# Designs tried in a protein design chat: VH-VL binders against Lon protease homolog 4, chloroplastic/mitochondrial (LON4). Part 5

Target 1, 223 residues: Lon protease homolog 4, chloroplastic/mitochondrial (LON4), of Arabidopsis thaliana (Mouse-ear cress) (q9m9l7r79to301)
Amino acid sequence: VIALPLPHKPLIPGFYMPIYVKDPKVLAALQESRRQQAPYAGAFLLKDDASSDSSSSSETENILEKLKGKELINRIHEVGTLAQISSIQGEQVILIGHRQLRITEMVSESEDPLTVKVDHLKDKPYDKDDDVIKATYFQVMSTLRDVLKTTSLWRDHVRTYTQACSLHIWHCLRHIGEFNYPKLADFGAGISGANKHQNQGVLEELDVHKRLELTLELVKKEV

## First folded at step 1 (VH-VL)

Design eb5 (framework fv_ecleralimab)
Fold by ESMFold2-Fast, scan of step 1:
Structure eb5 (fold): chain C 223 residues (1-223), chain A 124 residues (1-124), chain B 107 residues (1-107)
Amino acid sequence: as target 1 above (223 residues)
Amino acid sequence: EVQLVESGGGLVKPGGSLRLSCAASGFTFSDYYMHWVRQAPGKGLEWVGHIKSKAYGGTTDYAAPVKGRFTISRDDSKNTLYLQMNSLKTEDTAVYYCARESGYDLYYYGMDVWGQGTLVTVSS
Amino acid sequence: SYELTQPLSVSVALGQTARITCSGDKLGDKYVHWYQQKPGQAPVLVIYQDSKRPSGIPERFSGSNSGNTATLTISRAQAGDEADYYCQAWDSSTYVVFGGGTKLTVL
């Protein structure tokens, strides 16, 4: 799959994300993928220095136009997201996140769009009736309901989720009540004010209980 | 002291050739993207081209007006940047600056260190 | 071909605020850098990545960039601020591009 670097945050499964593809070669390759009815790419967060200075920064925006092939593979996280190419209009590409991917090897060795082989990742099996996991799930859900009641700005974040919520608060509250454990963890992380590395950590965590715990920590910061 | 010093400018006839040099000191030259920027008398700044650092393959890109006529190269062992100018036109008359691309770990596209410039005059 | 447009000249009274604009298609999606050039001298970087100052540049210099316009703001203008100012961006098809330059006069 074509590997699309994301500068500001990872693509969380269930969310859509507009990106701007300024490289004509990459844009043409994405258009060709849609024409061939293979409307998927991999979306991978661009690496930063692992320090207290790892704030989300627009400094990475121009790097994406310069780094290609093997230079780019060294600058992206190994775990990313299978992204459906929903639409292309000019330079704007709308991506929809579906599932976690792990890069296994690089196919492209030139300045052509980076192409990688990937494994599709699955959540580790979990017992949905485990009392501890169930308690964590309900804490996440309770905290999210409190956050959605507290500020109207969170409703705008929810609008980027593929299952549309109405601006009426009760429609959104009803909707999240039906999420399974992995979906709730992903949703909470995606709407949280977490930095990109914290969200990348959630994306990389295949143990559902641990992922719910990570998400709970992120959403509790919002109350 | 971080410094860039250009040399090689002078008078040349249309159709002629000239090679400019830029000597770098006070920093690890091989780690940086380097640019050539020119300025015609009384006019604005115009980008000529760049050369990538060794880590990024040392490849070059050029502005449309000079593509095919100008060649940028670097000698990292001598800390020197070059601009080979062929098939010179009167429109190439300008002060030529070499400039270092600023980058905390090369993650930036602004030019933070400039040479003093060297004048190239192409007589008609 | 990507182009950046600046006004040819801007005047500001001593001690007042000067604003120099730089316009380009969707410029807010790109980083903008600003250079100051005095007669007979090489350019000096005064703002990088839209709004950041290099060491040695006074806090009176600030920048912003949104939509299709970037702005260099010079507060409490001083006589020594008289110079030509150039904006610069990067585009995947044309690479480095400079604005035409703005002559700042401090009255």
Scores: ipSAE 0.000, ipTM 0.415, lowest interface PAE 19.9, mean pLDDT 81

Design eb6 (from eb1 with heavy chain D101E T102D S103Y Y104G Y105D W106Y E107W G108Y Y111L; framework fv_ecleralimab)
Fold by ESMFold2-Fast, scan of step 1:
Structure eb6 (fold): chain C 223 residues (1-223), chain A 122 residues (1-122), chain B 107 residues (1-107)
Amino acid sequence: as target 1 above (223 residues)
Amino acid sequence: EVQLVESGGGLVKPGGSLRLSCAASGFTFSDYYMHWVRQAPGKGLEWVGHIKSKAYGGTTDYAAPVKGRFTISRDDSKNTLYLQMNSLKTEDTAVYYCAREDYGDYWYFDLWGQGTLVTVSS
Amino acid sequence: SYELTQPLSVSVALGQTARITCSGDKLGDKYVHWYQQKPGQAPVLVIYQDSKRPSGIPERFSGSNSGNTATLTISRAQAGDEADYYCQAWDSSTYVVFGGGTKLTVL
C-alpha cells in the first residue's frame, strides 16, 4: 500500500483526518487508487526529527517534501492505520481510519511514492465476560459521558465522528453506549487531548484490556 | 403536561392474548427508549422489555420469562407504545407500567405511567 | 443472572436517619438508581446514577455506591417517606435489574 506520513498525530480507526499532499506523484497515485476502486492507503505517524524538535506545520511540510523512499520509511512508525481515501479536492485528501497495520517491508526505494507491504493487525483474543475488563470498559464509558456533558469543545469534536453525534448529545451518548471494547478504547483516545506519542501507544496496543486502561488514563485527564 | 397513560388491561384466560397501549404526551416520544415494567400483586418490580428509538433501529429486548411470548412495538406518529402479550400464564398477572428511559443516562426511568392491571385466571 | 438484594424492611423514627442497602456482585462498578413507591401509586425516581437527585426531590435523600453495596440515605425522616424503595441497575446480560424492595416504616 502507499505509505502516507502523518505529521501531527496518528489516524485512529473510525476517525476522519484531512491531510495535504503536495507531492504530485503521491497525489496522482492516490487519485489513481481511488479511480481503480482500490481507495486505500496506509497512514503512519512521522517520528520526531532527531535534529529538529519543532512541530510547526511549515517545518513539517518542508520535511515531507524532502523525504523519499528509504529515508521516509526510517522516519515513520511501523504501526499505522488502513486509511480509506474518502475524497480528493486539490491537494486536500480526506482519510477515514479502518484498522491497524504493521509495515513488514518496503517495496519501493526510488523517487516514486513509498510503497510498503503490511500485515493487517487484529486485537489479541480476550474474555468478553472478564469482570476486570468489563469494569475498565464501564469506567471509560462513564468518564467519556462526563467529559461530553461538561465541555462544548468535546461535543463539537465528537460531532464530526459520526452523524449520530451531530444531532444531539443524547444520540451521541446512546451511540457510543453500543461500542464494543476495542471501539470504545479507540474512540476515547481519538477524542482525548492526548499527544501524538500517547495516541500512538493506544494504536499499537493489541491487548484490549491494556488499551482500555490507556484510554481511561487519557480521558480522565480531560475531566 | 408530560405523562404516560397505559390502557388495555383486563381479565384474560391462560393461553389467551392481550394488547396493552401506552399513550405519551408532552414530550418528543420518538427520541426516547421506552420500557415495560410489571409488578405482581404485593410483589416487587420486574423488567419486561424495551424498545429503542427509531434513530437506533427500533430494536427490542426482553426479560427471559416473556421472551418469545411478548412483543413490544411503537407508533411514533401516534406517540404510542404497545405490548402484545401472547400465550399468557397465571404468572403474568401484574400491574404493567410503561416507563421512559431518561435522555442520555444509564438506563433509569424518569417518567412512569399509572399502570394497567392484567389478570390471568380461569 | 445478575441479582440485587435489599432488606425486606427498615424502620426509622420520625426525624432520624434511615439507611436502605442494595447489594450486588461488584455493584460499585455499575450505576444504581432508586425509586420510591407508595401504595397504589407508580414508582417515582428519587436518586439516579448513585448519588444524583432529580428536580423536586429534597436534599434529605442521598445515595452512595461502593464495592458490593449501594445505600439510599433518608435524613430527617418524615411520615410521608413511608413507602417501598427499589434499587435498580443495568447489566449487559440481564438488562434492567430491580432489587426486591424495602418497606420503610416511619415510627
Scores: ipSAE 0.000, ipTM 0.430, lowest interface PAE 17.7, mean pLDDT 82

Design eb7 (framework fv_ecleralimab)
Fold by ESMFold2-Fast, scan of step 1:
Structure eb7 (fold): chain C 223 residues (1-223), chain A 121 residues (1-121), chain B 107 residues (1-107)
Amino acid sequence: as target 1 above (223 residues)
Amino acid sequence: EVQLVESGGGLVKPGGSLRLSCAASGFTFSDYYMHWVRQAPGKGLEWVGHIKSKAYGGTTDYAAPVKGRFTISRDDSKNTLYLQMNSLKTEDTAVYYCARDFYGSEYFDYWGQGTLVTVSS
Amino acid sequence: SYELTQPLSVSVALGQTARITCSGDKLGDKYVHWYQQKPGQAPVLVIYQDSKRPSGIPERFSGSNSGNTATLTISRAQAGDEADYYCQAWDSSTYVVFGGGTKLTVL
């Protein structure tokens, strides 16, 4: 799978993310992947060393254009997201997150574009009828209902998840009321004001109860 | 559209050799892991081996029953996958399929039609 | 050596629901994929990653996987569903592992 570095935040399953691909070789490879009816890539957050200094967003993106092969693989988190390539419009690529991935092979000889072999990660089994997990789920839901009543959250984040959330708050509230436990945890984290490291932690957490607890902490800060 | 077409099957005596080919079209062959899967007459599917893309060094792995006797290779300039079978045994009698690995996820979204290899006296 | 076990055959009445099982040690911790094979034809992927359908596979096909057992469910069975069905998983020691296959008969 082509490894796409993300400078600002990880791609959370269920969310849309626009990225700008300036490298013509990478862009051509993504266009070819889409043409072959296998329109998927891996999206991986850059490690702190590349993104934690005082350089601007433009500086970070310029650095990404220079990272190739094993240099790039050393600078990205090993856990990322299977990203469907929804559209390509010039240099803008729209990604849709589907599942967590883990890079299994660190290919030292990889060239541009970087391609990696991945394991598709699966949530750890959980008892959906466990009262403690249910309590956490309902707390996340209740807190999200409160958060979704704020105008800033609607404008900035919820519309990147689903069209229903951009139409009316009550449509969004009804929609999320039908989410299973993992989906609610992912949604809550993705719309929260969490920094990229906190969201990366949510993405890496395969225990559904712990992921719900992480999300609860993040969304409580929004009220 | 994606197509995989196997060829080279036939009748061969025990101890003999045979080379199978799989011609790929409709996708960027060089980017994909490719697998061989076989099926003995009236029996189930059995994995034979795979070859990684050239970006991953083109390394190979094999199922225990064929290791040391079979060699998988590829020619990306011709969009062709090969299976060189040596020291053939009657137990190798099967239809041989080539299959495309979906981005290293180890499931097969496209299969060829298969080519029959019969090993008998 | 990791093994997947399927029943040799399953029968279903036209229009009813067929269930084909695939059992393996802690199989719920692995992804399971399902293939349909009709006589004289190559296998066709019908379910991947436990429960997802490829484009072109009807909604009547669904999958689940928990504990030691994965299940392929075919609702509103049609004559054209009659085929052999194979489950598949990955194991680090044996690589690709297939179940023995289940012959589905639509009565």
Scores: ipSAE 0.000, ipTM 0.433, lowest interface PAE 17.2, mean pLDDT 82

Design eb8 (framework fv_ecleralimab)
Fold by ESMFold2-Fast, scan of step 1:
Structure eb8 (fold): chain C 223 residues (1-223), chain A 126 residues (1-126), chain B 107 residues (1-107)
Amino acid sequence: as target 1 above (223 residues)
Amino acid sequence: EVQLVESGGGLVKPGGSLRLSCAASGFTFSDYYMHWVRQAPGKGLEWVGHIKSKAYGGTTDYAAPVKGRFTISRDDSKNTLYLQMNSLKTEDTAVYYCARGETYYYDSSGYWFDPWGQGTLVTVSS
Amino acid sequence: SYELTQPLSVSVALGQTARITCSGDKLGDKYVHWYQQKPGQAPVLVIYQDSKRPSGIPERFSGSNSGNTATLTISRAQAGDEADYYCQAWDSSTYVVFGGGTKLTVL
């Protein structure tokens, strides 16, 4: 799959993310994927530059323009997200996150855009009826319901989730009530005010109980 | 100190079976891919197979020469890796090393080996 | 099936630079790792991800990888560098692949 670097935050499963693709070769490759009815790419968060002392969109854009092939693969996190290419309008591309991926191999350094082979990651098995995991799940659910009712978080971040959550807050509350454990953890992390490193940590955590605990910590900070 | 110690090697007749163990210490064993690599006397290194960490499904992959005859397993509660070798051939005579593979789970590249065990000799001869 | 090719042997004089090559189809698109093995001992990682050194490996060891060829470079060669050296890469169809090994002799 084509590997798309994300500068500001990881794509969490279930969320949509608008990106602006200014590289005509990358844009053409994404358009071709949609034409062939294979509308998927991998979305991977950029690693911090160890020497960087500022957070700047212009500096990030300059780095992305200069990084190619193997240099780019060394600057992105190995764990990312399978992204459905929902729409392309000019330079704007809408991605929808589906599942976690891990890069296994770069296909070719001479290819532009960067193309990688991936493993589709699966959550570690868990016991749905385990009392401890169940208790954590209900704490996340309860905290999320409180946060969504009492803060503007649903207006700022939940708009980047499914259309059901964009219609009205009670549609969103009803929708999340049906979430399984991994989906609730992902949703809570994605709507929280977590920084990119915290969200990347949630994405990389395949132990469902630990992921729920990470999400609970992030969401509690919003109350 | 991170360490791997193999055991279970010995002399076996063709068609026989043998089980190797690798005891790990000094690191969180369950977080890592584990590999078996062999080396025939006076020859080069040859990858045998690996077992993924539980976080990545705990699945196994094998080199073509051993597929269907060898089985890799792990017991994370005992920090031990196993290689079950069945239908042994004279061509399987080698020193068998266990090795820790880095995993992408920790933002590591994976598929390189550090540390290696000391190795255990398996001789298949009549 | 994917193959990595190394020369059988390389000789270097004390204090000079040794270069050991590892060739494979489009190898520059893959990560290459290097191991040192002395007689009767287990292999030791000396370079990973083309050019990175593990803790405890001297700066005299360096690596590069481009096109079809990866190179392990040992500057200021010492008697203790005499060993077999193996390159290793990953391929989606064959998984882990090792080169045949190169015997380095320090004269």
Scores: ipSAE 0.000, ipTM 0.423, lowest interface PAE 17.3, mean pLDDT 81

Design fa1 (framework fv_ficlatuzumab)
Fold by ESMFold2-Fast, scan of step 1:
Structure fa1 (fold): chain C 223 residues (1-223), chain A 121 residues (1-121), chain B 107 residues (1-107)
Amino acid sequence: as target 1 above (223 residues)
Amino acid sequence: QVQLVQPGAEVKKPGTSVKLSCKASGYTFTSYYMHWVRQAPGQGLEWIGEINPSGGSTNYNQKFQGRATLTVDKSTSTAYMELSSLRSEDTAVYYCARDLYDFWSGYFDYWGQGTLLTVSS
Amino acid sequence: DIVMTQSPDSLAMSLGERVTLNCKASQSVSSYVSWYQQKPGQSPKLLIYWASTRESGVPDRFSGSGSATDFTLTISSVQAEDVADYHCQQYYSTPYTFGQGTKLEIK
């Protein structure tokens, strides 16, 4: 899988993310991948650079374009997202998040772009009829309803999610009450005001009850 | 298909209580808020309150706080509104209505047919 | 509480005419306004939500506009079946409140 570094935030399953790919070799590889019936790449959040004075998004992106192979793999989080390449127009690539991935090894140190082997992560088994987990799920749903009603700040985030939906925009929004537990946790985290580290934590949490609890904490802070 | 079924009419004396029902079908009952709205003859609509069927949490219009009680029976997918200390001014059609859990929540996409409550001696 | 005021109280139109119904909020409600159609003897039916978004199945002749305090429901070409009371509602904050309604009749 081609490893795409994300500088500003992780890709949460179910959401659209536009990225700009300036490296012509990376762009060409994504175009080739898109010719296949299942065009996918891995999207991985860039780790904080504690030793660098990089202060602007443009400077960070310029540095990121220079990172290759082993240097790049050391600068990204191990857990990321399987990203469907929805469209490519010029340097703009639209990604749709599907599920969590963990990098297991680099395929080739000398190859450009960086290609990695991944494990497709699965949620830990849970009892969907467990009263405690079910109660947390419905608390998340109730809190999301209240937060979305009172703040316009999340309008664009909700729009991003609905645009990723294969159903009509209104049909998708009308049926959020039928989201399964993992999907609701991801949706809530993705539209919340959470910073990149909090969202990365949600992405890494494979225990569904704990992930719902993390999401509940994030959405409750907005009420 | 989504349906909210209410009985047609109730007649009560002043000072008594009434418990109106709303039976939901065609969707996951615990996934949507249920609201109660009334309409006096020839008048506009007035919001009474809302209930989350999943946890039973309620919010009331302050005008009805202490007089209205909203409950649900999940096993029968039925919502209830009890109104106490009835007065002639409570004569109205009482609707139940469904609210989506979405960005635009607070508007009502499906309504019951309404129960006409008449309060007279 | 937010007060919603509709105007006019009633109007009579000829078939095919363009009609505009107004709704004013006592304070800003952003775009959290919906419109309902209520035919005689029937329950209200959702037409518009989020100020300007048509509910699925509602004819294109119905449109909503406005923001903050001033909102309008427009019917581009009135049909006989449009005879009804029209109610606006704010859902910006509880208690949710409705306007008094506008009655639309055909001449």
Scores: ipSAE 0.000, ipTM 0.436, lowest interface PAE 14.6, mean pLDDT 81

Design fa2 (from fa1 with heavy chain D99G L100Y F103I W104L S105T; framework fv_ficlatuzumab)
Fold by ESMFold2-Fast, scan of step 1:
Structure fa2 (fold): chain C 223 residues (1-223), chain A 121 residues (1-121), chain B 107 residues (1-107)
Amino acid sequence: as target 1 above (223 residues)
Amino acid sequence: QVQLVQPGAEVKKPGTSVKLSCKASGYTFTSYYMHWVRQAPGQGLEWIGEINPSGGSTNYNQKFQGRATLTVDKSTSTAYMELSSLRSEDTAVYYCARGYYDILTGYFDYWGQGTLLTVSS
Amino acid sequence: DIVMTQSPDSLAMSLGERVTLNCKASQSVSSYVSWYQQKPGQSPKLLIYWASTRESGVPDRFSGSGSATDFTLTISSVQAEDVADYHCQQYYSTPYTFGQGTKLEIK
């Protein structure tokens, strides 16, 4: 799979993310992937990012042009997200996150763009009827309800979620009542004001109860 | 199309028990809570309790604790409410209603047509 | 238990008039209030949830407002098919509780 570096934040499953790809070799490889009806890439957060600013085409362009092959793999987190290439218009690529991936090895050290082998990660088994996990789930849900009603920043972030949230926040609030435990944890983390390291921690946590606890901590900071 | 199908009527004698059914279709049965609400003739609505069909966990209005028992049969997508030690005051229309996962979002988007329970000698 | 009190108990309006129905909670319920329409011989139908969010398929003449303890359902231009009992409900805490209902009639 092609490894796409993300400079500012990880891609959380269920969310849209626009990126800007200036490197013509990377852009051509994404177009080819899409034409072959394999419209997927791996999206991996960049380590040691010096910028805390919002993403810009100029900043992303400089990073992508400079980092290649072995240098790039050393600068990205091992755990990332399977990204569907939803659209490409000029240099803008819209990604949709689907599930967690872990890099197992580089296909070739001289490959340009970087291509890696990945394991598709899945959540550790859990008991949905466990009272402790269920209590944490309900705490996350109630906190999200309160936060989404009171802060405009979170309302803006909700619109990047792929199911109903782009249409209206109230349809989104209705829809999240149907979320299973992993999906709620991912959603809460993705709309939170968490920094990139905190969101990366949520993405890496395969124990569903622990992931709900991490998400609860993030959403409670907004109340 | 979401449907909750209930029997039209039941007649029972005081002191007996009744088991009312609610057959769900048109959605994933285990993804929503099922609630039971009653309405005495000419009166308001009264919440009895809720059940999570996925795990079978229940929560009851204290007024019905010990008398009402909520169960589900996942294989037939059917919810049940058993009410014991029936009194004439239990005469009411009994509704099943679909609610969301979160206990704080306990509003009901689809309702059954109701079963009229008459308790008389 | 949280007590929900509706007012008025009953009202009669002329077609096309603006109707306001009130619901008061005995303690703060934030925005966790829904409104149901119940026509004679029928089951309740969800109109509004989350104090002000209109359920899909509900005519835009219906609107909800309010927070904390005081809530209002408004029908901007009443129609003949709006004859019904209207119930408010809090779902802030269990047991979930309903108001006694407001009966809407057309003159």
Scores: ipSAE 0.000, ipTM 0.426, lowest interface PAE 15.8, mean pLDDT 81

Design fa3 (framework fv_ficlatuzumab)
Fold by ESMFold2-Fast, scan of step 1:
Structure fa3 (fold): chain C 223 residues (1-223), chain A 119 residues (1-119), chain B 107 residues (1-107)
Amino acid sequence: as target 1 above (223 residues)
Amino acid sequence: QVQLVQPGAEVKKPGTSVKLSCKASGYTFTSYYMHWVRQAPGQGLEWIGEINPSGGSTNYNQKFQGRATLTVDKSTSTAYMELSSLRSEDTAVYYCARSDYWEGYFDYWGQGTLLTVSS
Amino acid sequence: DIVMTQSPDSLAMSLGERVTLNCKASQSVSSYVSWYQQKPGQSPKLLIYWASTRESGVPDRFSGSGSATDFTLTISSVQAEDVADYHCQQYYSTPYTFGQGTKLEIK
């Protein structure tokens, strides 16, 4: 699986994300992946050093060109997202997130492109009828409703599979389904104003109740 | 069977406040928003605001911001609307009505409380 | 705020006639429109939501159509029990707003 570093935020399952790939070897590998009808890559958030994140998006683009092979693998989070390569137009690649991945080892010892072996992650078992989880679920749902009525964040930041979400977010929330805790947690985190480390924490949390609690904390800050 | 029960009438003097009640039954009170809508005699419907009974969060029509206060008592499944600084123009039937979390249309309405504001 | 304007203000129809009530939004509300029936002395009753979806228990002679700014409620064959005020509402954005109502009478 080709490992694609993300500088600004993790790819949340269910969301789409445009990235810019300036390295012609990486871009060619992604185009070949799509041609072979295996249009998937791994998308992994870049780790910060002890210093703060750069606030310049143009400056962060330079990081993707400089990091290669083992240096790159040491600078990305181990947990990321299986990304479907939806389209490639010039240097712009549109990714759609599907599920959580964990890097197990580096395959490519040549630097271009970084290729890794991954495990597909699954949520820890949970009781679907647990009243405590249901209570958290209803709090997330009600808080999201409040956010959607009082802010336009969903218009600015929501990126999902369905075209209906570009017209009205209520269609997306109905499609998540009753008591689909993992999808609700991911959706709420994805539309929140959370920083990249908070969103990465949601992505890494395999305990469904804890993931809902993390999401609740994030969306409450938007009300 | 879903029911929203309101008192029939209230009479208040100008400048006073009123607190109207709406007792819900037949459903999980915290799973639906509660709204307040008024209708002056011979006039159309006017949305006052909404409350999420689960967390107590409220949203108001700006026209009523500062005068209307929405609250709930989860233990009795009762919603309240307090309206302050009453004027004769506040004479109207006041309805409570519920909506689903994802919607802004009202599937069940109370029978309404006629508020008369006069000396 | 989004202004909802209904037309006509009132109309009188003969039993069995097709009735069309109009509702116009001051800006696009997509399909986030509902219709209510209010009989004299009663609370409003939901008829239609999502512009065209009939509420459970509502007779099939009632139908809704439209999108964006122009919406209609149609009664295919008006009955005596349909005498009421009819209100449209947008729930695209808060504050939720209603039209002024259309009064339907028989004869």
Scores: ipSAE 0.005, ipTM 0.474, lowest interface PAE 11.4, mean pLDDT 82

